# VHH binders against q7zyf1: the designs that were tried, part 14

Target 1, 260 residues: q7zyf1
Amino acid sequence: ALRIKVISMGNAEVGKSCIIKRYCEKRFVPKYQATIGIDYGVTKVHIKDREIKVNIFDMAGHPFFYEVRNEFYKDTQGVILVYDVGHKETFESLDGWLAEMKQELGPQGNIDNIVFAVCANKIDSTKHRSVDESEGRLWSESKGFLYFETSAQSGEGINEMFQAFYSAIVDLCDNGGKRPVSAINIGFTKEQADSIRRIRNCKDSWDMLGVKPGATRDEVNKAYRKLAVLLHPDKCMAPGSEDAFKAVVNARTALLKNIK
Short names: E, the ipSAE of ESMFold2; O, the ipSAE of OpenDDE; V2, 0.75 times the mean of E and O plus 0.25 times the DockQ between their complexes.

## First folded at step 7 (VHH)

Design s20 (framework vhh_7aqx_2)
Fold by ESMFold2-Fast, scan of step 7:
Structure s20 (fold): chain B 260 residues (1-260), chain A 122 residues (1-122)
Amino acid sequence: as target 1 above (260 residues)
Amino acid sequence: QVQLQESGGGLVQAGGSLRLSCTTSGFTFSSYAFSWFRQAPGEEREFVGAITRSGGRTYYADSVKGRFTISRDNAKNTFYLQMNSLKTEDTAVYYCAAPKRFTYSSYEYDYWGQGTQVTVSS
């Protein structure tokens, strides 16, 4: 039987432990109680007609537990990265979590050969959502990570996430511990992803097209053509590309209305 | 009725040693992992060390690693913090802690002692 190690990462109070509990209830047999910020469990799952033994380490997100967490990053096959869609700072912290893991694994430990499932959690909340699905999905898929909208409270997305996550880990193991080329070919480039993120943060039509206020009609049209080709639906499958393309078209129209 | 009580605190000179004890009552001692925390004047409470329920693994803050040792005695329902090569920076109120119930992500500690003062003089 294939044995895999999975860890969970993310800020305190994003619902990591609730996600683990929701899926593993009746399947999860804890080996010990966690007072040190790491909760350990063992479960057995069947994926693609194979029996998989899973060691799950649920890692507390507080800085108190940095010393404890850094002992557990090594030899990991899968990571569940969790943030709260109602608290944008938990999403913004994800790059910090990746940096912590990369630092601990060192130059010889490469996260490119680890399966990541990103959980945009608490989608059931009736409070204001501060991270759009397109932004979370774009961040995740630009890194070759799986992306899921989840609610530990309602159970939405949980089983789908774990099934896809474990299947991806099995595929990784079957491919000699390397991610298949198809898993990292996500239908868009870093330049396309960076442009979509930049456009989302722009509120000014001049900035959206990357031109200075007072640019000529020809300069506006040149910038527009460059971005329209880059973000065209036929060439860019990135999440949020449709909205970014629409924003670019509208920015051109608005600017040309006031240029004689 | 769960109770944690620290003892062994006091005044000690830099370079000296001190052993803290945490006696527990009202729960199944062998079923819990335990931790020590400390809080110096004007500072946030910080993690010091932890011992797993089996006693098979211990964890320490970098500031105390190599100087402090945590241990447990299930027969006495007590766990310990042996502090060696004490520095003035180790001056703090020391707290023992345990979680009230099993959780899957628990930096949450419901059982706390009242604290014991450790003062290290130069």
Scores: ipSAE 0.000, ipTM 0.127, lowest interface PAE 17.0, mean pLDDT 77

Design s21 (framework vhh_7aqx_2)
Fold by ESMFold2-Fast, scan of step 7:
Structure s21 (fold): chain B 260 residues (1-260), chain A 122 residues (1-122)
Amino acid sequence: as target 1 above (260 residues)
Amino acid sequence: QVQLQESGGGLVQAGGSLRLSCTTSGFTFSSYAFSWFRQAPGEEREFVGAISWSGRSTYYADSVKGRFTISRDNAKNTFYLQMNSLKTEDTAVYYCAAPKRFTFSSYEYDYWGQGTQVTVSS
């Protein structure tokens, strides 16, 4: 039987333990409950008529457990990376989680041979949603990661996520430990994704166009044209591209209002 | 009135090299990502490689990684597949393709060339 190692990553209280527990009901047999912030379980699953043995490590996300977590990043085939759609800080922390993992894997920092499933969790919440599906999907797929909308409370998206996640890991193992092309999104460019994410995170119109405060009308228009072509609705269908394009148009209008 | 046309296919010995070209018309070329696919007899079309709109990102099937290189020339509205260290398993009809519909997670390919035969002999 194929044996794989899976870990969970994400901030405290984003619901990653609830996702694991929801799926593990009647599926996982706990082998060891670590008092050190790592819960360990094993199970057998059948993917594509193939039996795989899964070792899952549910890692506590609190900074207090950093030294414990860093021992468990090695030899991982899959990561379930979780954030709370109602709390934007948990989404913004995802790059920090990737940086922590890269640091602990050493000088190569290579995550290219690991399958990531990003869970935009708590979609059942009655609170105002702080992270749009388009934003979460764009971040995830720009890195070649799987993206799922989930609710541990309702069970929505959980089985779909685990099925796709395990299938991708089986493909990884069959492909000599490398992510196959099917796990890499061919449908978008890094430059477009990077620009959309940058624009989304900009605080003012100067930053949005990538110009310094006090730029001339000509400089503003040159920067605008470059971004407008890149993000034009006819040329970019990526989630968030329409909002990014509108932001660029509005930034130009706002800046030119103060330039004679 | 968009078209893709392959050239450069032919016969080559194992270990040899070929360069395929795909000339395009009817596109705003610099705004499109482009891909190469291949189909061996009795098999489905498989992905070979892709190049992004900016040219900064390239993607390859594991079976060709390190041997094949995709590139583009925006001035000539042409993109290329440089195939080195060819193996008999690389024998296939090679197709260039462009996406008609974009989604965040994938391209849907509706614009295809007619294909060019590559035969690698032992």
Scores: ipSAE 0.000, ipTM 0.102, lowest interface PAE 20.9, mean pLDDT 75

Design s22 (framework vhh_7aqx_2)
Fold by ESMFold2-Fast, scan of step 7:
Structure s22 (fold): chain B 260 residues (1-260), chain A 122 residues (1-122)
Amino acid sequence: as target 1 above (260 residues)
Amino acid sequence: QVQLQESGGGLVQAGGSLRLSCTTSGFTFSSYAFSWFRQAPGEEREFVGAITYSGRYTYYADSVKGRFTISRDNAKNTFYLQMNSLKTEDTAVYYCAAPKRFTLSSYEYDYWGQGTQVTVSS
């Protein structure tokens, strides 16, 4: 039987333990205790008529346990990376989690050969949502990660996430530890995704086009043409691309009104 | 099947030392992290210390840092709490605890010992 190691990553209180416990024990646990820093579980799953033995390490997200977590990154086949859709800081911390894992694995380790399932958790919450689906999906898919919207409370998305996650790990293992080249066409590049994210976070038209305040008409038009080709709806299927393209068009129009 | 049993509790004078042991059975001992908790009369259970499965990292409550030391002996399936410079406020029932197999960071399903009384007199 295939044996795999899975870890969970994400900030404290995002619901990592509840997601895993819901799948393994078919119940929701309303409170997490980050007392020991790492919780260990073993489960068996059946994927494509194969028995898979899964060792799950549920890693406490609190900074207090930083040095403990470092022992558990090695020899990992899969990561469940969790954030809370109601707390944007947990989403913004995801790049920090990837950096922590990369640092611990060192030059000998490569996260490109690890399956990541990103869980945008707590979608059942009646409170205001702080991270749009398009933003979470864009971040995840630009890195080659699986993206799921989940609720440990209701069970929504949990089974779908674990089935796809384990199937992807089996495919990785069967392909000699390399990601299959033909699995899914996401319809956009990393450069397109990075540009959309940058434009979304810009506050003024100069920054949106990537030019300095006071740029000439020619410089504005050159920057515009580069971005318009990159983000054209016919060339970019990325979530948020239409809004980014419109923002770029509007930025050009605004800047050219004031340039003689 | 799975059991945790504390021993070593008793009466000790302030400034004294005491060593608690937690003997386990039914675990793959080397694969589990372990913790000590305590509960004084009329108060909530509080965390005291923890040791990771490798023994490489230990964690302590601020109230006991520098005075208490947690350790483990994988050959004996036992882990310990060495308590030095004891204070009257350390008086409590001390419990050893482990996560339940197939449970993931849940306080509701931790395995618990029965507790051992530690009384520190002035």
Scores: ipSAE 0.000, ipTM 0.156, lowest interface PAE 14.1, mean pLDDT 76

Design s23 (framework vhh_7aqx_2; at its last look DockQ between E and O 0.04; V2 from the best seeds 0.00; counts 0 for: pae O 10.4 > 2, unsure alone 64.1 < 65, grease 27.7 > 24.2, SAP .704 > .668, placed apart)
Fold by ESMFold2, look of step 8:
Parts: C-alpha cells; structure tokens; sequence
Structure s23 (fold): chain B 260 residues (1-260), chain A 122 residues (1-122)
C-alpha cells in the first residue's frame, strides 16, 4: 500500500487541526479514526481506487514558534498551508513559514517536488474578510501551489481540497517523486481575477466600466475596450468571467444610450 | 552554562525610543527561538514578542504591535527589541527568554535574563 507523509503549517488559531479533524470524519475511513491532535495522527484514504495510508503531522499547539528539526520536514510529500482570511497577518506569515522550512531542509531539499495545498480558511464567519481571494490565489499559484477556499466551521471546500491534494501527491509518487511536467493551469491572471471581483461588487454601469458620471462616448468606449480585451471568454477562464463580460457589455450599452 | 543578559534599558520620555539587546552564551544560538517579556510592578509577567529560529517569523502582543520590532543577529549571538512611540504604560522590567526543550506538543521557557528596567516618563 502507498504510504505518504503530510504536514500542516501556518500560524496558531488559523484552523489547521479543525480542517484535518473535519475531513477525517468521512465515511471512507471505517473502523479507525485518526487521532488528530497537536502532534500527529494516522488515517487511511481512498484515492483513484487505491488505499493510501497517511501519516499526518499537525504543527498546532504552539502559539508562537516551534523549534522544528529537519526530521519533521524530511521526506514529506505534501504540505497543507493554512491562513485565516480574517487576519491578514496570518497570510503575511506564509513566506516566513516557507523560508523556515527551506532552511531546515537545506540545499538537498527540493520544495518544488512537494505538493502544497494553500487553504484560505474562514474561521470566523462574522469577521470581515481581510485577504481577498485574488490576493491569496495569486500568491499560491505563482508558486505552483494548489489553492482552496475552506471553512472549518461549515466544512465547505475541505473535501475538495483533500481530494485534489492527495490526487496530486499520488501523481507525484507515480512520477518517481518528481512533479509531472503538466502544471496546474487555471487559465487566468491576477489582473483578470481582480477585474471580475470588482465588477461583481459594483452597483452601477459607471463604476463597472471605471468611468465617472458624465464621461464622453469616447471615454466609455475606451474603458469598455480595455475590459473587453481583458475579460473576453477566449482569454479568461476564471469562474464568473462569462457573466462579468456580459455585464461589461450591458454596462456599455446602457451608458451609450444616454450619451449623444 | 547557559546565560541571557539584557541591556539598553533606561529612562525615556513618552513618544521616545529605546533599543534593548539580549546577549546569549552557552547556546547554539541558531537553534533557538527567543522572546521578550515584561513585568510592571504588581502585575504578572506579560509576553511582548518573539522571533523564530531563523528570523523568518515574528509575533507581537496586541499592545505593542506597530511600535515594537524584534530582530536577531546570529553572528553576534544577540537579539533585539526596538521600541518606538513609547507610552507610560510600557514602563516595566523587560526580560529576554529562551525555551530549554521543545517537544512537538509543547513550548516552555526555562532560561531567563535578569531583566533591564525601562521607565517611560510623561
């Protein structure tokens, strides 16, 4: 049977243990529930009709810092990297977590051949979001990491994250411990994602095109053309891009109807 | 023998700045995370901030965030607390601390300096 090592990383109180615990309550692990705690647990999962035995090491339990030895990071196939979308400092710490891991692995370590799943976790549903999805997704994908929006509270996104995460680890193991030539291709840029988010949140046609009320026909058309190139379905595969493009077309039409 | 020694304390007016140093001996310095604590008269010892083993992670108590900065210089076996925009409430004895042993489940402070007095006057 395939045996893998997975660790979780991230600041205290970002919900790392809750994410792990919520997943391990799935029906596909009968007769044994992994002991999920501060240190480690063991569980079984089924991926691509294979039984996978997973050793899970959770970094939680220390509120500030760990003296972590090379042996913790050594021979790890996957890392679950977690931040709290409501606390920007937990997101800003992610580069520090990677730097500490890289230093412990040393020159012979190669994090390019470790599967990372970044979890933008929603610990407190009442707290205003401080890290927008585009920020987290861009950071993650620019490094070749998987990115998921999760909620330890509701369970949203957790099963999808683990399924993709373990599938990527199995692919890595089947490729001799090297990342396959094919990489995750989401089909869009940060600029495209930012524009879609802005358009979704706007309240009127002027704001949608990014022009001031009273803009000339030429100004409206210029703003439209810029967004149309950016968001056209042939160039942008982001979720919601088709609806955003239609909204931009409709906004142009509405504004031009009232301009001579 | 393991030793920690603070320096750089003193009297400063509110709004001023001080830089504290903690010099260490008897350690493999690069193997340790370090912390600053403070204790005002009649109060419990309070966490101020910490810095990770390699300096990639820092953490601060809410009361000092944005005003205090912790750093370390592994070549000099020394770590620092830069205190800016000081308030009278920052008056305390400041201690540097290091853990003795780490387990995967715990983090305890067994080594402490003698403390250095910081007094912030209005």
Amino acid sequence: as target 1 above (260 residues)
Amino acid sequence: QVQLQESGGGLVQAGGSLRLSCTTSGFTFSSYAFSWFRQAPGEEREFVGAISRYGGLTYYADSVKGRFTISRDNAKNTFYLQMNSLKTEDTAVYYCAAPKRFTWSSYEYDYWGQGTQVTVSS
Scores: ipSAE 0.012, ipTM 0.415, lowest interface PAE 7.7, mean pLDDT 76
Fold by OpenDDE, look of step 8:
Structure s23 (fold): chain B 260 residues (1-260), chain A 122 residues (1-122)
Amino acid sequence: as target 1 above (260 residues)
Amino acid sequence: QVQLQESGGGLVQAGGSLRLSCTTSGFTFSSYAFSWFRQAPGEEREFVGAISRYGGLTYYADSVKGRFTISRDNAKNTFYLQMNSLKTEDTAVYYCAAPKRFTWSSYEYDYWGQGTQVTVSS
């Protein structure tokens, strides 16, 4: 039977363990005590009529356990990367988690040969969502990661995530541990993604269009045209492109009204 | 072969102190975090404390916090459990442990010592 290694990554209290437990239920047998920052378990899953044995290392997200968890990155084939949609800081920390993994894998490590499933967790929380789906998806897909909206509490999205996740890992294994080229085909460019991110974070219309305050009408129009081509919904498949495009349109309109 | 061996256990009066040692061999000591566990008669094995790879961080169970201290000496491939203000409820077999490092194929089991008996008398 195919054996795979999976780890969980993300800040404390984002629901990593809950996601794993929700899916595995009685199949998850913890063999390592979580008190030291790692919960190790084994489960069996069936993917494409194949039995897969999964070793799951559920890692504590608290910085205190860095010196413990850093040993478990090696030979990982799949990562469940989790953030809380109600807490933006957990999303912002995802880059740090990736950096940590890269550091521990070293120069010979290749993160590209690892399947990542990003879980935007706690979607059941009705109080406040701090990270939009489009933002999470853009971040994830731009890196070639799988993206899922999940609720460990309700179970929403959990099965779908794991099925896709394990399927992708099996495919990876069947391909000799190399990511299939087809999986790398992102439907949008880095430039598009970067532009969308920039626009989303800009509050100033000048900055949104990438022009200096006091720019001429012609400069504003030129900048707008460039962005319009880049972000047009018919041409850009990147998550958030529509909103970004609307924002750019509005920015242009606002600026032109004030330019004598 | 990875080996962990506890020493320093024995009989001590309540309020007394005892220092346990765990000597290790067969692996790179400095690359591992270590932990202490204990098991009292009729009870499940419980976590006592842990020390990080570089020794800068320690974590303790609530039941021993403030009384027990874990340290390590990389030069000696040994880490320690200093137990102060011992109580009768601290009576147990104490085990040192380390998670398996690196090789995915072999990480099904943790490394454990054989244990050392600690008895605290009233």
Scores: ipSAE 0.005, ipTM 0.263, lowest interface PAE 10.4, mean pLDDT 85
Fold by ESMFold2-Fast, scan of step 7:
Structure s23 (fold): chain B 260 residues (1-260), chain A 122 residues (1-122)
Amino acid sequence: as target 1 above (260 residues)
Amino acid sequence: QVQLQESGGGLVQAGGSLRLSCTTSGFTFSSYAFSWFRQAPGEEREFVGAISRYGGLTYYADSVKGRFTISRDNAKNTFYLQMNSLKTEDTAVYYCAAPKRFTWSSYEYDYWGQGTQVTVSS
């Protein structure tokens, strides 16, 4: 039987434990024995006609437990990163979680040999989202991570996430701990993803094109052409690329309207 | 010997700002996460904020979120609490603390500073 180790990471109260419990009903370690803020669960799943024994560690999102996380990063095949779509700070913390993990694994870090699944959780409970789907998907896929919209309360997305997650881990293990030859082709580059994220964080049309207020018509057009080529729908399949491209076109139009 | 020492406390007017520092010695600074706690007269010690081992994650008590910022400087073996928009209810003795690493035991704070008084006047 193949044995895999997975850990869940994310801020407190994003619903990590509810996601784990909804899929993994059995635990071999009593909850009251979780002395360092880690819930431990064991389950058996069948992926591609193989029985897999999964050890899941649901790590607390509070800094009090950060000192012991290195004990559980070692020999990990999968990571589930969870955030709350209604609380943008939980999404923004994901980069911090990755940075902590990389530091614990040492100078070389081996996260490229780990399967990551990102869960944009609580989609059922939010009347107004703080993080839209395209932003969460872009962040995830730019890193080669799987992305899922989930609701622990309704069960939406949970089975789909775990099935894809475990299948990817099996593929990784069968390829000697490395991504297979048919590795994920996400259809965009890091530069394209970074540009889309930058454009979304811009406050005005000058910032959006990356020019200073008062730039000349020629400077505006040069900046526009660079971004238009980079983000063109025919050349960029990144989530949010169409919105970013439209924003760049609109920024150019707005700036040129008032330049003599 | 392991030591944590606070500095930067004092008297400040409501709406003002104050920066606390915690200088550490006697252990490998970069190996620890750090926290700030406070204790008002007649009350239990309250968690204020924390910074992870590598500085990638910070956490704050709801009462101070948006007003206080924790940071660290590994080269100086020092971590900080920047306190903005201070309120009279922020009056307390502020303590810096570092946890002990455990694998099969309850997580505990073993190292504490002596505390620094912060008084916020109306």
Scores: ipSAE 0.125, ipTM 0.562, lowest interface PAE 5.7, mean pLDDT 78
ESMFold2 (binder alone), look of step 8: mean pLDDT 80; pTM 0.812

Design s24 (framework vhh_7aqx_2)
Fold by ESMFold2-Fast, scan of step 7:
Structure s24 (fold): chain B 260 residues (1-260), chain A 122 residues (1-122)
Amino acid sequence: as target 1 above (260 residues)
Amino acid sequence: QVQLQESGGGLVQAGGSLRLSCTTSGFTFSSYAFSWFRQAPGEEREFVGAISKTGGYTYYADSVKGRFTISRDNAKNTFYLQMNSLKTEDTAVYYCAAPKRFTLGSYEYDYWGQGTQVTVSS
């Protein structure tokens, strides 16, 4: 039977353990025991007529456990990256988690051969949502990661996430441990995704176009043309591209209104 | 063998500051990570902040991030919680804590202080 190693990563209190517990409670309730800041479980699943034995390591997100976590990144086939949609800082920490994993895996730490499932967790919360679905999806898909909206409390999205996640890992294993060509992002580039994310986080129209305050009409129009071509709806299928394109058009209009 | 004792609690007005101290005895201070917790009446005990064994890493609850700072002084076997921009919602009994086995710790804490009351008036 195929044996795979999965780890969960993310800040403390984002609900990693609850997601795993929710899934495992439905499937033979494995015994969990925290010994070193890492809880582990073993489960068997059937994907595409194959029995798969899954070893899941739920890694504590606290800084105390940094030295311990480093020992468990090796030989990983899948990663569940979890953040809390009500706490933007947990989302912003995801790049830090990827950096930590890359450093530990060393010169051969190409995460391109690992399946990532991003869980935008706690969508059931009655608190204000601080990370929009489009932003989380864009970040995830720009890196070639799977994206899911989940609630450990209600069970929403959890079975769907695990099903797609394990299926992708099986596909990766069947392709000699490398992502199949058909799994590559279709419809947008990393540059397009990075531009949409940057524009979304901009504070003013000068920043949106990537020009300095006081730029000339020609400089504004040159920057606008570059972004308009890059983000045009006919050329960019990325989540949030339509809103980013409209923002760029509006930024140009606002800046040119006050330039002779 | 191991003992933890809080000090520095009291009454302050909203917007004010307090510094809590936790003095330890009966163990090798430099071998332990430390945490602060708080508990308001009728509520569960809430994590506030933590500092690693070396002091190189700190972690805070979202409710206090940017307002509270945890630090340690190995020469004095004491660690601190500096609380700034206090709110009435920060009113609670504050506890210092240490895991029995830092390197093998779960999410449970085995060593606790007796608690110190912090009251923030409007």
Scores: ipSAE 0.000, ipTM 0.135, lowest interface PAE 14.7, mean pLDDT 76

Design s25 (framework vhh_7aqx_2)
Fold by ESMFold2-Fast, scan of step 7:
Structure s25 (fold): chain B 260 residues (1-260), chain A 122 residues (1-122)
Amino acid sequence: as target 1 above (260 residues)
Amino acid sequence: QVQLQESGGGLVQAGGSLRLSCTTSGFTFSRYAFSWFRQAPGEEREFVGAISRSGGSTYYADSVKGRFTISRDNAKNTFYLQMNSLKTEDTAVYYCAAPKRFTFSSYEYDYWGQGTQVTVSS
């Protein structure tokens, strides 16, 4: 039977353990209870009529457990990477989590051979959402990661995430430990993703077009044409591309109104 | 019954110092790591700092590094947060926390104190 290792990553209090418990409560028999911030268990799942043995390490996200976590990054096939949609700092910490894993794997380790499932967790919260779905999905898909909206409290998205996650890991293993070429076809480029993120975070029309205040009509139109082609709906499938394209069109209109 | 109880909060002027204590009961203190969190009105709980079970490792949020120090006293079943150079932005309810032992899937601070108010005036 195929054997895979899965770990969880993400800040304290984003709900990692609740996600694992929600899915595994009736399926998962732990082999030990760790006093060191790592819960270990073994479960069997069936993907396309194949039985897969999963070793799962639910790693506490607290900074205190850093020394313990770094011993468990090796030989991993899958990562469940969790943040809280109501707490933007947990989303901003995701690049730090990738850096921690890369540091521990060393120069020979490559995260490109690992399946990541990003869980935008706590979508059931009634508080104002700090990270929009489009932003979370854009970050995830720009890195070749799976993206899911989840609620450990309600159970929403949990089964769908695990099913897709395990299927992707099986595909990875069947392809000699490398992600299939098709898995990296996300319908947009890094430049498109970076532009959408930049535009979303801009507060004025000059910044949206990437021009200095006081730019000429010709400079405004040149910047507009570059972005309009880059973000055109026929050329960019990225989440948020339609809103970014609309913002660019509106920015040009606003700037040209006052240049006469 | 596991209990965590904060003390030492209060009103202090900006630039001043406070020491918070967290007394514990109902479990073997030396086998636990401990943390401090805080929550300002209308905001989420944020991590402040943590101390390992041995006391050999400490971790701090960037906003408090160099100003706050965590320590523990196993003989007194108590751990501390020494807060120096306090700023008005440090005003919050401060909570002590510990992970629950022998719980499947959770070592992310199942045990919490009731909180102690720290108010820093300008």
Scores: ipSAE 0.000, ipTM 0.138, lowest interface PAE 16.1, mean pLDDT 76

Design s26 (framework vhh_7aqx_2)
Fold by ESMFold2-Fast, scan of step 7:
Structure s26 (fold): chain B 260 residues (1-260), chain A 122 residues (1-122)
Amino acid sequence: as target 1 above (260 residues)
Amino acid sequence: QVQLQESGGGLVQAGGSLRLSCTTSGFTFSYYAFSWFRQAPGEEREFVGAISRSGGSTYYADSVKGRFTISRDNAKNTFYLQMNSLKTEDTAVYYCAAPKRFTFSSYEYDYWGQGTQVTVSS
């Protein structure tokens, strides 16, 4: 008879309600509830022969509903963060969602004791994909979050996400409300993740190596060596690390061609 | 046992003000968030405003923002709707409501008052 509270967060139109509906029976008319900003669902699941009662609050993503959302962040065991792989702005908004939740939980922002599942949704779309799996996975796993590729339309990834999500919440509850130490052992560091994201977003070779335009050959080579060690395949299992390493090698080559 | 009762309705001229009260009994007032709804003849019931358990958060329908204010008084087990700059379109039966579930949706409200008539004349 364990009871857990789950909320869903993400921008409007990313498909949150469709994900919730597919796994959980909704008792309410969606259009009516959208005007107030909170849609409520209840489901009963069995994890390792334990009965779990899940209360899910599907929170409207528009800034218009900020004050309503404030009341629902507290006492939460799990969060489903949803974005649309076809709309990069919805992915970029995830940091804003975490900041909103941290602000409302208080100065310490104790989200480390909450299970997060990130859903890269709408993978069934034949339209251009704006966020690569490696980027979404890197962002998620660097924070200790679960990551899933999902399609509410096809059902792809949804059952897998909810099973892993609920199992992680059960583990959290069994560990006195704290994430088990194994849950944060992701095979790479914050510095590695930050470096990969920085390199991915860089416009030029100077920025990729983290040096100022006009850096000397020695400065370029020192920056390169630091990044090469940091992103070495034996030392970094982060998604996108091989692409970042290739970019770093190419940046060094390009810069050294101009330095005699 | 649980009851909500509205009061303060009546006839008022456009541009005027009214304050509605909802007195509650049969439960611990400070544990609940509260809302106001209204229903005009021939129309569906619509959301007007909500106030959180702490009183620190309020939400309003676009049609009443800036004109209506919801507040609560835990010592009196009463919450209020202050209606200013009333329009003929505000004519309706006003209902107070309290949810048993953690939502502001009227579909989830388990406790309702009987309603109080507000008539705004031109």
Scores: ipSAE 0.000, ipTM 0.134, lowest interface PAE 16.5, mean pLDDT 76

